# Designs tried in a protein design chat: VHH binders against Uncharacterized isomerase mll1393. Part 26

Target 1, 302 residues: Uncharacterized isomerase mll1393, of Mesorhizobium japonicum (q98kn6)
Amino acid sequence: MQTRNYLLYDVFTTERLAGNPLAVVLDCKGLDTIAMQAIAREFNLSETVFVLPPDNPKHKNRIRIFTPDYEMPFAGHPTVGSAIALAELAGESGAGIFVLEENIGPVRCAVSRHDGAAFAEFDLAKLPEPLQLEADPQAIGAALGLAPHEIGFENHRVAFWSAGVPYVTIPVANLEAAGRIRLDNQAWSELAPRKSEWAFASPYVYCRETVNHESAFHVRMIVPGTPSYEDPATGSAAAAFAGAIMHFDAPTDGISQLWIEQGLEMGRPSRIRLELTVQGGKLASARIGGHAVKVADGKLFI
Below, E stands for the ipSAE of ESMFold2; O stands for the ipSAE of OpenDDE; V2 stands for 0.75 times the mean of E and O plus 0.25 times the DockQ between their complexes.

## First folded at step 14 (VHH; framework vhh_8h63_2)

Design v5 (from u6 with F108Y; at its last look DockQ between E and O 0.60; V2 from the best seeds 0.59)
Fold by ESMFold2, look of step 14:
Structure v5 (fold): chain B 302 residues (1-302), chain A 121 residues (1-121)
Amino acid sequence: as target 1 above (302 residues)
Amino acid sequence: ELQLVESGGGLVQAGGSLTVSCAASGFTFSRYAMGWSRQAPGKERELVAGISSGGSTYYADTVKGRFTISRDNAKNTLYLQMNSLKPEDTAMYYCARDDYGRYDYPKYDYWGQGTQVTVSG
């Protein structure tokens, strides 16, 4: 038997038992892919991270990211959670910048303290772009169990955006409407655009009304299926949503920081910070960030 | 009502060929990833081949190069052409459909009743 230490963090939260949970398995040199996949299945969290030595000695570490079923090239909350976990292990409680090597490539991370809690952020590798959506907004509303007047607010309309993973961004009137959505899988399957050759894009529901006054938007992201799955905090969707914000709100030049609340209805309140850098009326760069908090640690006998 | 009806199974000699087909109804066939799974006696069901809505294909290593999956969206029909059959290919073959586009890889949660393929040695 060999042992490996692991950490358990809740990401996009300052409170334990909220946010999007992440397992971080340390010192993973010598584990093969089959073993990593089996360990990720054992944890049965959205993702599990495996920490490896970096290929480039100037970089902090290499990480590999697994769902219970397959390996991902990159994911938002694993990057934020790993950056914070690794900085805390090194005794680096102040501001710091380092690179995590991920299958998609090197990811530049900044770790700091924000409101007395550990915070990390990373630059988007790909800025959001609009995609063509053929679906009727009234049909989309019906697939969510909402009436036509509950779809949209201000100038915001249903759209389709991607910063790597595409999402159908669906404005709804208010918190009451957001709280009542129920995804009709069959209806959604008939109208949804695809995110890949194998899967439909997921709905990303948002409104201007928020539970926390510090939030700019309240959101929900639901993956179709039997049963459907609601994600507590979806970094890739926030990245795509930056496109909708740029298009519909048209923020002025400069740097804007927006907090997005998610996961409240499913019982794991989360907060994602979206930073937008606007130059000449267009998005020049963006960052995804958030807090994370250690929940537990232990040993795997593997 | 969702229905997947397989046909074309039978007894075939080792080295022979067989085509199984699946008639689908009760959903918009062209929008779903489809596949074939099989279950041999005493074994777990395994994915054999998959085809996306756009025609991209996946094959298990044990059948790669011998089996060909295809679909005819105009007829709502899925096919599996099986060549160079071996006794270990003996199984009940199930037509399969994805779970409302949930997974970003070949995975299926709805099956028909199956068609038996028996390969004699």
Scores: ipSAE 0.600, ipTM 0.848, lowest interface PAE 1.3, mean pLDDT 92
Fold by OpenDDE, look of step 14:
Structure v5 (fold): chain B 302 residues (1-302), chain A 121 residues (1-121)
Amino acid sequence: as target 1 above (302 residues)
Amino acid sequence: ELQLVESGGGLVQAGGSLTVSCAASGFTFSRYAMGWSRQAPGKERELVAGISSGGSTYYADTVKGRFTISRDNAKNTLYLQMNSLKPEDTAMYYCARDDYGRYDYPKYDYWGQGTQVTVSG
């Protein structure tokens, strides 16, 4: 039996018991995939990260990301959370850039600390692209329990975007509408596009009205299924949403940062920072960032 | 009302073949991944095979090479062709709809009543 330390972080938040929870298991050399999968299931969080020595000594660490059911090549809050956790473990108090090795490849991370709060960001590996939406936007709205007049604001319309993972981006009139949404899984499955042969794309609902005045958008992301569940902070969706922002808002050239608030209705308030670099009216690059705070530490006796 | 109705089960000798079917109604069959699971007495239900809406398939290791899952969207019917049957294949076979999942991790929200397959040694 070997003892390993683990950390629990709440990601995309500065407040404990908010954000997206993450387990980070340290010193995982010697664990095989089966063991990692079993441990991830034990934690039963959306993702558990296992920290390993890097393959390339120039990189900080290798991390493997597991859901309770399978290994992921990449995920947003695990990357942000791990970056912050590792920086804190190293006693790094200033701004730093390092590389985390993930199954998708090396991920460049920037970690900084402002006013005592740790912040991490990474570059999108893939920029968002539009996909074809076959479903009627009104039907999409109905599947969420919304009336036709509650779908859309300004020039924003229901769309389908992917930055690796596709999402149906659904603008809604206001916070009241956003707060009322309930996914009819049956209705959704009958009309929603697929993200794979085995699963339907998730709705990413957003409105311009926000609870926090510093947030540019208020969003909700619901994973279909029986039962469906809501995600408190979805980096991959934010990445896709960058496409919608570019298309409908057409930001001017330069660097713009916008905060996305999420997880409020479900009781785990989160904030994701989306940074857009626009050149010639086109998205040249984008970054996803956020805060994370340690909520617990412990030992695994496995 | 959503319904899944299995048929085709029966008694077969080891080494024999059998095809079970599942008639689906109450939903757009062609949009859903479907699957077969089985449950033997005293054992937990286990995944046997799955098929996506696009026709991609996966199989449990125990049946790979012997079983074939297929679908006819025009008939709203799911099939499982079972060849080289073994006594260990004896179980109640259930048809299920995968409402959200992966090829290696289906999430079934509806099940049929099952059809009994018995393989004699």
Scores: ipSAE 0.586, ipTM 0.846, lowest interface PAE 0.7, mean pLDDT 94
ESMFold2 (binder alone), look of step 14: mean pLDDT 82; pTM 0.828

## First folded at step 16 (VHH; framework vhh_8h63_2)

Design w1 (from u6 with S53Y; at its last look DockQ between E and O 0.57; V2 from the best seeds 0.59)
Fold by ESMFold2, look of step 16:
Structure w1 (fold): chain B 302 residues (1-302), chain A 121 residues (1-121)
Amino acid sequence: as target 1 above (302 residues)
Amino acid sequence: ELQLVESGGGLVQAGGSLTVSCAASGFTFSRYAMGWSRQAPGKERELVAGISYGGSTYYADTVKGRFTISRDNAKNTLYLQMNSLKPEDTAMYYCARDDYGRYDYPKFDYWGQGTQVTVSG
């Protein structure tokens, strides 16, 4: 009987039983794609990572990322969680800067310690760009169960942004409004722009008011469906949101580091760090980062 | 209320052709990805074909080149043209709709009652 070790990490958190959970399956050479998909289905987490030897010996590892249903070319919290897990497995000598090979290509990861906990970050491969939104902001608000006066704050308005995966970014008045949203699937299906030829874009709700004093924004991301799914922490949405921040807040030249709180309402508090490097009034680069903490390890009898 | 009503099934000799159709109501048909799945006796349901809202198509390897999925958004109707039918194609064929655009790939969670296709050899 073959066994394979796995790690369970909570990503975008320093606290166990919060953040976005990730399974990391170790020593996966010789495991075929059908088996990886079946294991990911067994874990039934947002994503499961399979660690493989790198194709380029200068790189740390190759990783493959699976949802329960299919393989992804790249995903944010799996990259952060894997980087931290692999660095911790290697002890102090594993911390620093290294490359993880993902189906999208090599991803440069920096692992360090912040606030006494392991932290990892990576550069965005694509910077956010605005997309055309045809839907009426009042109709979008109604699809979330909100009145027109509850949509927006300051100069922020509903918009559509993508740094690879597009999101409808929806400013709401305050925490009370954010806490009351209820996605109406049918209403959303009538007005939502497309994420792809197959899927609608998801709403990404945000407000300036926050629960944690260190956070710049409070956010919620809801995937339509029956039932709808609220994601604890959504790296790709934070990447898209960088566009809205640049457009509406127009941060000054230099480096800004913003903590974005997510998952509080659904019960898995999470924090994503968004780093913006602004030059000449334009976004020159951005990073997504966060903490992760080991929750468990075990063996698969496969 | 969501309704998917299949029709056009029947008995066909191997090598023959058959078109099944699906009348859809209770939702804005053109906004959704649609598909066909099938379930043979004693087997699990399997995805046969899918068509996105914009007309991009997907086919299982076992039917590629023989089956054609299409949609008529003006009539809220989905079609599956099945050519060169084999006994292995015998199954209940289900019209399907996606789950409010949840998945970025062909996956369908809403099903009709099905129409039986039987291919004799």
Scores: ipSAE 0.751, ipTM 0.897, lowest interface PAE 0.8, mean pLDDT 93
Fold by OpenDDE, look of step 16:
Parts: sequence; C-alpha cells; structure tokens
Structure w1 (fold): chain B 302 residues (1-302), chain A 121 residues (1-121)
Amino acid sequence: as target 1 above (302 residues)
Amino acid sequence: ELQLVESGGGLVQAGGSLTVSCAASGFTFSRYAMGWSRQAPGKERELVAGISYGGSTYYADTVKGRFTISRDNAKNTLYLQMNSLKPEDTAMYYCARDDYGRYDYPKFDYWGQGTQVTVSG
C-alpha cells in the first residue's frame, strides 16, 4: 500500500461545484492499468487523470485518462484541468507552454492567468470535418422533443461534424427550446448517425440566445443511452462545432474567440473558449480553452 | 412493443454443439448492437458475446474459440453458435440489445426471457 496525493478540479469554470469535475491522481508510477481503472471507478467522475513522468524529458508529464469504465485516448477537460493542476503544482504563476503526453499523442498546452484565474488551452489536433447526415432534420428535432419551427435559427441547420469525435449539431430557436429538450433514446437510435459500431453520435444542441451576454452560444450535449446523461462541458463537441460555425457564420479572417456556455440547465455552469484562426475564409487552426479551479486535495491509500 | 425472444436451448452432452436464436421485434434491429449473456444458478449474469451493428464481434475469454455470435438483419435474428460445450456453460442464456456503448462496455437496455442450456458431463 502506497500513499498518493490526488486533486479535484472543476474544469471550464471559475466557480467551485460547477463545470466539469476532474480527479487528478499524482505520482502514479507503478500503477498498472487495472489499478488505474479501479481507482477511476472509485472516484466515479466522468474522468480521472493519472499523472506519470513523461516518456520524453522535454515534455512535462504523461497523463492517462480513465472513465469509470474505460481508458480514453484524449479528452478536453482532463487536458485543461491537468494542465492547470500541473502548472499550479510547479508554482508557475506566469504564462507557460508545455507538452502533455496522452494516448492520442503529445498535446501542447498553454497555461496562463486571467484576473487571477488559471486558464489553459490546447490546439485541436484535428480540424472539424463535415460528415453526411442521412436523417431528416425534423426527425432529429423530434427525437429531442422539438417542433419543426424550433429547429434552426438564421441560416443554421442540423449538421454532422467531427473533429475526431462526431456530433450532430442541432441549432434551436432559443433558450426556451434548448431548455426543453429531452432525448428519446429509442427515436435517436433509429435515425442518428453512429460514431462507432457500438455507439451513436451525440446531439450537440446550440442556440444564439444566451444567458450570459458574453457567451456567443448556449449549448447542451446529451450522451445517448439508458439512461442518457448530460455533459456540463464538452471540449470535443466544441471542436466539432467549430466546423458548424465556419460553415454557417463564415467569420472573417483573423482570430476570433467565442465563449460557449454549457451545463446551465443541469446546474453545473461551464464556459468553453473556442478560438478560431481564419485565413482566406478557411479555418487554419483552433483552440479549446477554459478555466479550472481546485476544489479539493487528498490522499489515496492504495 | 420491443421484444426479444430466445429459443434453441436444451440438453446437450459435453463436447456437443447447440445454436440458440433470438428473434427481435419492435425496433430497427439492424441499427443496434446485440449481445448474449448467461446466468448460472447462484452466479451473476455474465457477458458472453457481443456483435456490433456492422458485424464486429467480441467474446468473453471463457467462450473464445468455441462460441460464435452472428446476426441476420433481414430476419431480425441474433444467433449464438456454441461448440465444444462444457458443463460450466450450463446457464440461462439471454439475448440483449445494446442501446449505446462500446465493445468493452455494453449497455443493455432490453433482455429476452432467456433460453436454458444444460450441458451434461
């Protein structure tokens, strides 16, 4: 039995008990996959990160990301949260750039402070690509309990985008419509595209109307299943959503930062910053960023 | 109404073969991953095999090389071919629908009534 320190962070928020929760287990050298999986299950958070020494000495750390059920190659809030956690542990109060080694590969992270709050961002490894959506947009809306007139705003239409993980992007008329959605899992499974042979793509609902005026979009992401559940902040979806924004809004050349509010309906308000670099009318690069705040620290006796 | 109806169970001697089937109705069978689980008396239900909508398969270690899961989407039927049966394979075999999950993390939302497979030593 060894003693290992762990940290709890709320990611994509500056407020404790909001955002996406994350457990970060430190000094995980010597833990095998089975042990890590068991610990992740013990925490029972969407993701638990296990921090290891880097394989490359030029990198900051190796991190392994686990859900309670399986290991992930990459996830947004674990990356953001870990980057901030590790920077804070190192006493780095200024802006810094370092690499986190993940299963997906090395991820470059930039950590900074804004108004005293820690902020981290990373470059998208893959830019969003459009996918074909075979389903009727009205049927898609109906699967969420929406009427036809509630689907879409301006020129935004139901679409299917992937930046590694595919999402059905579903524009809705307003906050009221967004707040009323309820996923009919049966209907969804019968018409939604798949992200794998074993799972359907998730709906990413968004509207232009926002609770916070600083937010560009209000969004909800529902993971299908029995039961379905909502994610308070979904970086991978924001990445895919960049494609929809480019397609429908056609932002001008330059750098634009868009704040995406999420998780409000479920009581865990979150904000994701999506930064778009547009050149020649095309998305040249994009970044996902957000704040994180330490909620707790403790010791594991395992 | 969604239904899964298993059939084909019975008594077979060790080393024998048996095929169980599951007739599905009430949903678009071809869009779902499906699986088989089994439960022996006094034991927990355990995953036996799974098949994706696209036909990819996975098996429990205890049945690998002996069992084959397959599907006929035209017939809305799931199959489990069981070869080289052992007494420890004796169980109630259940057909299940995977509504959302992964090959290593199935989420079964519907189950059949089961079909009894008994292997004599």
Scores: ipSAE 0.451, ipTM 0.783, lowest interface PAE 0.9, mean pLDDT 94
ESMFold2 (binder alone), look of step 16: mean pLDDT 82; pTM 0.839

Design w2 (from u6 with G54R; at its last look DockQ between E and O 0.74; V2 from the best seeds 0.67)
Fold by ESMFold2, look of step 16:
Structure w2 (fold): chain B 302 residues (1-302), chain A 121 residues (1-121)
Amino acid sequence: as target 1 above (302 residues)
Amino acid sequence: ELQLVESGGGLVQAGGSLTVSCAASGFTFSRYAMGWSRQAPGKERELVAGISSRGSTYYADTVKGRFTISRDNAKNTLYLQMNSLKPEDTAMYYCARDDYGRYDYPKFDYWGQGTQVTVSG
């Protein structure tokens, strides 16, 4: 009988019981893949992280990331949450740049204090690209329970973007419209592009009106299914959304930092920071970042 | 109304072959990933094979090289050709559909009634 310590963090939040939850299992040398998968299923969170010694001694750690059903090569909130958790365990009280080894490759993480709370960010490996969307925007709105006049604002229109995982980006008129969306799975299944051979792309609904005055956008991301699932905070979607921002807002050269609020309607308020570096009218680089806060710790009797 | 109806099961000697099929209705068949799962007595149901809407396939290690999944979108029909059958292949075989493309890997949450395959010998 062995034990392993674990931490629970809420990611993309400064407040406990908000954000996107993450389990971080420590000291995982000697656990095989079957055991890691079983532990991730036990936690039943979006992802569970398993911390291992690094292969390169100059790197901080190796991490493996599991959903309850399979291992992922990389994921946004697990990277942010792990970076913060590991920095706090080491007593590194706000400043540090280190590398986490993930199955996708080494990920450079910067951990700092931002507004008195732990913050981490990492560079996007892929910049967003536009994809062809053949579905009629009015049909997309109807699949969300919205009328045609509620789709769009300013020059923003429905589009399809990917920075690795593609999303249908759907501007809506305001917070009231965003608050009324309800995904019709059958209607969506008839019109949605696929994000892969196995899955439909999810709708990523956004508007300029926000609840928090410091936010640039209010967003919702709903995964089709029975029942559908609303994600509290979606880093890969924020990465894809950078493409829509570049296309429709066309920000001037320089560095801009945008807070994106998500999860408010589903009851886990979250905020993701998107940093855009624009050069020559084009996106040169981007970063995803956010806060995380420890919620609990404990022991697994494995 | 979603309906998955399997057929083609039966008794087969070890080393033999059998094809099971599944007639699907109540949804746009070509839009969904489809698969086959099986359940032997006293065991949990397990994924055997999957096929995406565009024809990419998945096979469990225990059946690779022996089983072939295919689909006919014009007939709304899913097939599993099983060759070189072994006694451990004995199970109820279930036709399956994904949950509105929720998962980015072969996973199926809607099942038919199943068809029994029994391999003697």
Scores: ipSAE 0.706, ipTM 0.882, lowest interface PAE 0.9, mean pLDDT 92
Fold by OpenDDE, look of step 16:
Structure w2 (fold): chain B 302 residues (1-302), chain A 121 residues (1-121)
Amino acid sequence: as target 1 above (302 residues)
Amino acid sequence: ELQLVESGGGLVQAGGSLTVSCAASGFTFSRYAMGWSRQAPGKERELVAGISSRGSTYYADTVKGRFTISRDNAKNTLYLQMNSLKPEDTAMYYCARDDYGRYDYPKFDYWGQGTQVTVSG
């Protein structure tokens, strides 16, 4: 038995008990995959991060990301949360840039403080690309319990985008419509595109109307399944959503920052910052960022 | 109404072969990952094999090289060819549908009534 410290963070929020929860287990040298998986299952959070020494001494740390069921090569809120956690552990109060080694590869992270709140962001490894959506948009809406007139606003239409993980982006008329959605898993499975051999793409619902005036979009992401569940903050979806924004809004050249509010309906309000660098009418680069706040620390006796 | 009906089970001697089938109805068969699970007396139900909607296959380590899962979408039928059967393969075999569609591996939550496979030593 070895004692290891762990941290609990709420990511994409400045408020405890909001955002996307994350467990960060420190000093995980000596743990094998089986043990990490078991510990992740014990925490039973969407993701648990295990911190290791870096393979490259110029990097800050190696992190391995586990769901309760499997290891992930990359995830947004684990990256943001881990970056902030590690910066805080190091006593870094100023802006800093370092690399986290993940299964997907090295991820450059920038950590800073804004108004006393820790903020982290990382560059998208892959820019969003459009995918072919074969399903009828009205059927897509119906699978979420929406009427045809509630699907779409302005020129925004149902689309399919991927920045590594595919999402069906579904514009809806307003907050009321967004708040009413319920995923019919059967209907969804009958028409939704696949994101992998074994998994359906998730719906990413968004509208221009927001609860917070600082937010550019209000969004919901529902993970299909039995039962389906909602994610309070989905970085990968925000990355894909950048494609939809570029396509339908056609932002001007320059750097634009968009705040995306998520998780409000489910009682875990979150905010993701999507930064777009547009050059010549094209997306040159994008960043995902957010705040994180430590909610707990403790010890594992394993 | 969703329905999975297994058939083809029976008694076979060790080293023998058997093919079980599953007739599916009530849903668009071609869109779903399908698979087989089995449950021996006193044991938990375990995944045997899975096949994605695109034809990718997954096998439990205990059956790799011996069992082959396949599907005929035109017939809404799932198959499991079992070769080199062992006494430890004795179980109720269940046809299953992946309703989760959530993971990058097969995970089932809907099963048929099962077909009994008994392998004598």
Scores: ipSAE 0.591, ipTM 0.828, lowest interface PAE 0.8, mean pLDDT 95
ESMFold2 (binder alone), look of step 16: mean pLDDT 82; pTM 0.829

Design w3 (from u6 with T28K; at its last look DockQ between E and O 0.77; V2 from the best seeds 0.00; counts 0 for: pae E 3.5 > 2)
Fold by OpenDDE, look of step 20:
Structure w3 (fold): chain B 302 residues (1-302), chain A 121 residues (1-121)
Amino acid sequence: as target 1 above (302 residues)
Amino acid sequence: ELQLVESGGGLVQAGGSLTVSCAASGFKFSRYAMGWSRQAPGKERELVAGISSGGSTYYADTVKGRFTISRDNAKNTLYLQMNSLKPEDTAMYYCARDDYGRYDYPKFDYWGQGTQVTVSG
């Protein structure tokens, strides 16, 4: 039996008990996959990160990300949360750039202080690309419990985007419409496109009207299943959503920063910053960023 | 109403073959991944085989090369052809539907009543 320290962070928030929760287990050298999976199940959070020494000494750390059921190659809030956690552990008070090794590959992270709070962002490994949507947009709306006139705003229409993980991006008229959404699992399964051979893409609902005036978009991401659940903050979806923004809003050349509010309806308010670098009317690069706050620490006796 | 009705189970000698079928109704069959699980006495239920809506297949290591899962979407029917049966294949075999495509692997949310397969040594 060894003693290992762990940290709990709430990611994509500056407020404890909000955002997306994350467990970070430190000094995981010697743990095998079976043990890591078991520990992740014990924490029973969407993701648990296990920190290891890097394979490349020029990198900061190797991290392995586990859901309670399986290992993930990459996830947004685990990356952001881990970056902040590791920077804080190192006593880094200034802006720093380092690489986290993940199953997907090396991920460049920048940690800084934004308005006095710890902030981290990472470069998208893949830029968003449009995918073919075969489903009727109105049928998609109906699967969410929305009327035809509630689907779309301005020139925004239902679309299908992927930055590695595909999402059906669904613009809705306003906050009221967004708040009424209830996913019909069966209806969705009968019309949704696939994100993999075995899985359907999830709906990523968004509107221009926001609760916080600093937010550019209000969003919800709902995962179908038994039961369905809503994610407080979905980095991979924000990455895909960058494609929709580029397509429909056509931001001018330069750097644009957009805050996305998420998780309000489900009771864990979150904020994701999407940074777009636009050159020649095209997305050259993008970053996902957010705050994270430590909510707990402890010891594992395993 | 969602229904999965298994058939085709029975007693077979070791080395023999058997095909079990599942009639599905109450949902758009062609959209869902489907699968077979089995439960032997005193053991946990285990995934035997899965087939995606696109026809990709998954098999447990214990049945690879011996079992074949297939589907007929026009008939809303799932099949499991079992060859070279062994006594350890004795179990209740359940037809199962995928959990609304949540996962990137076969995972089920609804099960039939099962059909008993018994392999004698």
Scores: ipSAE 0.756, ipTM 0.910, lowest interface PAE 0.6, mean pLDDT 95
Fold by ESMFold2, look of step 16:
Structure w3 (fold): chain B 302 residues (1-302), chain A 121 residues (1-121)
Amino acid sequence: as target 1 above (302 residues)
Amino acid sequence: ELQLVESGGGLVQAGGSLTVSCAASGFKFSRYAMGWSRQAPGKERELVAGISSGGSTYYADTVKGRFTISRDNAKNTLYLQMNSLKPEDTAMYYCARDDYGRYDYPKFDYWGQGTQVTVSG
């Protein structure tokens, strides 16, 4: 029997028992893929991270990211949570930049303290691009249980965006409308674009009205299925959403930092920071970031 | 409302061929990934083959090169052509559909009642 230490963090939150939970398994040299997958299934969280020595000694670590069912090349809250967890283990209290090696490639992470809590952010590897959406906005509203007048606000319209993973970005009138959505799986299956040959794109519902005064948008992301699943905080969707913000709000040149609140309805309040660098009216770069807090640690007896 | 009705099973000599089919109703067939699983007595269900909405295919290692999955969206029908059958292919074969496009890989959560394939050796 060998033991492995693990950490449990809540990501995209400054408060324990909120945000998107993440397990971080330490000292994983010598674990094979089958073992990692079995451990991820045991944790049964959205993702579990396995920490390995880096291939390049200039990098902080290599990490592998698993859902309960398969390995991912990259994921947002695992990157943020791992960056913070590894910095805290090393006793790093100041601002720092390091690289985490992920299957998608090296990911540059900046770790700091923001408002007295640990914060990390990373550069988007791919900027958002628009995709064609053939679905009728009124039908999309009906699939969410909303009337036509509840879809849209200002100049914002239903659209389809991707910064790697595509999402149907769906503006709704206000918090009350956002709070009433219920995904009709069959209706969605008949109109949704695909994110891949195997899967439908998920709805990413947003409105300008927010619960937290510091937030720019209130959002919800629902994965179709039986049962459907609402994600507390979705970094890849925030990345895609940057495209909608650029298209409809057209922020002025410079750096804009936007907090996006998510997960409030499903009971795990989360906040994602989206940083947009705009040059010549175009998005030059973007970052996804947030806080994370340690919830627990322990040992796996393997 | 969802219905998956398998047919075409039967007794086949080892080395022979058989095609099973699945008639689907109650959903827009072309929108979903579909698959076949099988269950031999005393064993758990095993994913045998899958086909995406766009026609990409997946096969378990135990059947690669011998089995072919296909779909006819106009007829709402899924097929599994099984060649070079072996006694260990004996099982109940189930038509399967994905869970409203939830997973970005071959995974199926809706099943029919199955059709028996028995391979004599």
Scores: ipSAE 0.719, ipTM 0.887, lowest interface PAE 0.8, mean pLDDT 93
ESMFold2 (binder alone), look of step 16: mean pLDDT 82; pTM 0.831
OpenDDE, look of step 16: ipSAE 0.732; ipTM 0.901
ESMFold2, look of step 18: ipSAE 0.716; ipTM 0.885
ESMFold2 (binder alone), look of step 18: mean pLDDT 82; pTM 0.830
OpenDDE, look of step 18: ipSAE 0.653; ipTM 0.872
ESMFold2, look of step 20: ipSAE 0.339; ipTM 0.723
ESMFold2 (binder alone), look of step 20: mean pLDDT 82; pTM 0.831

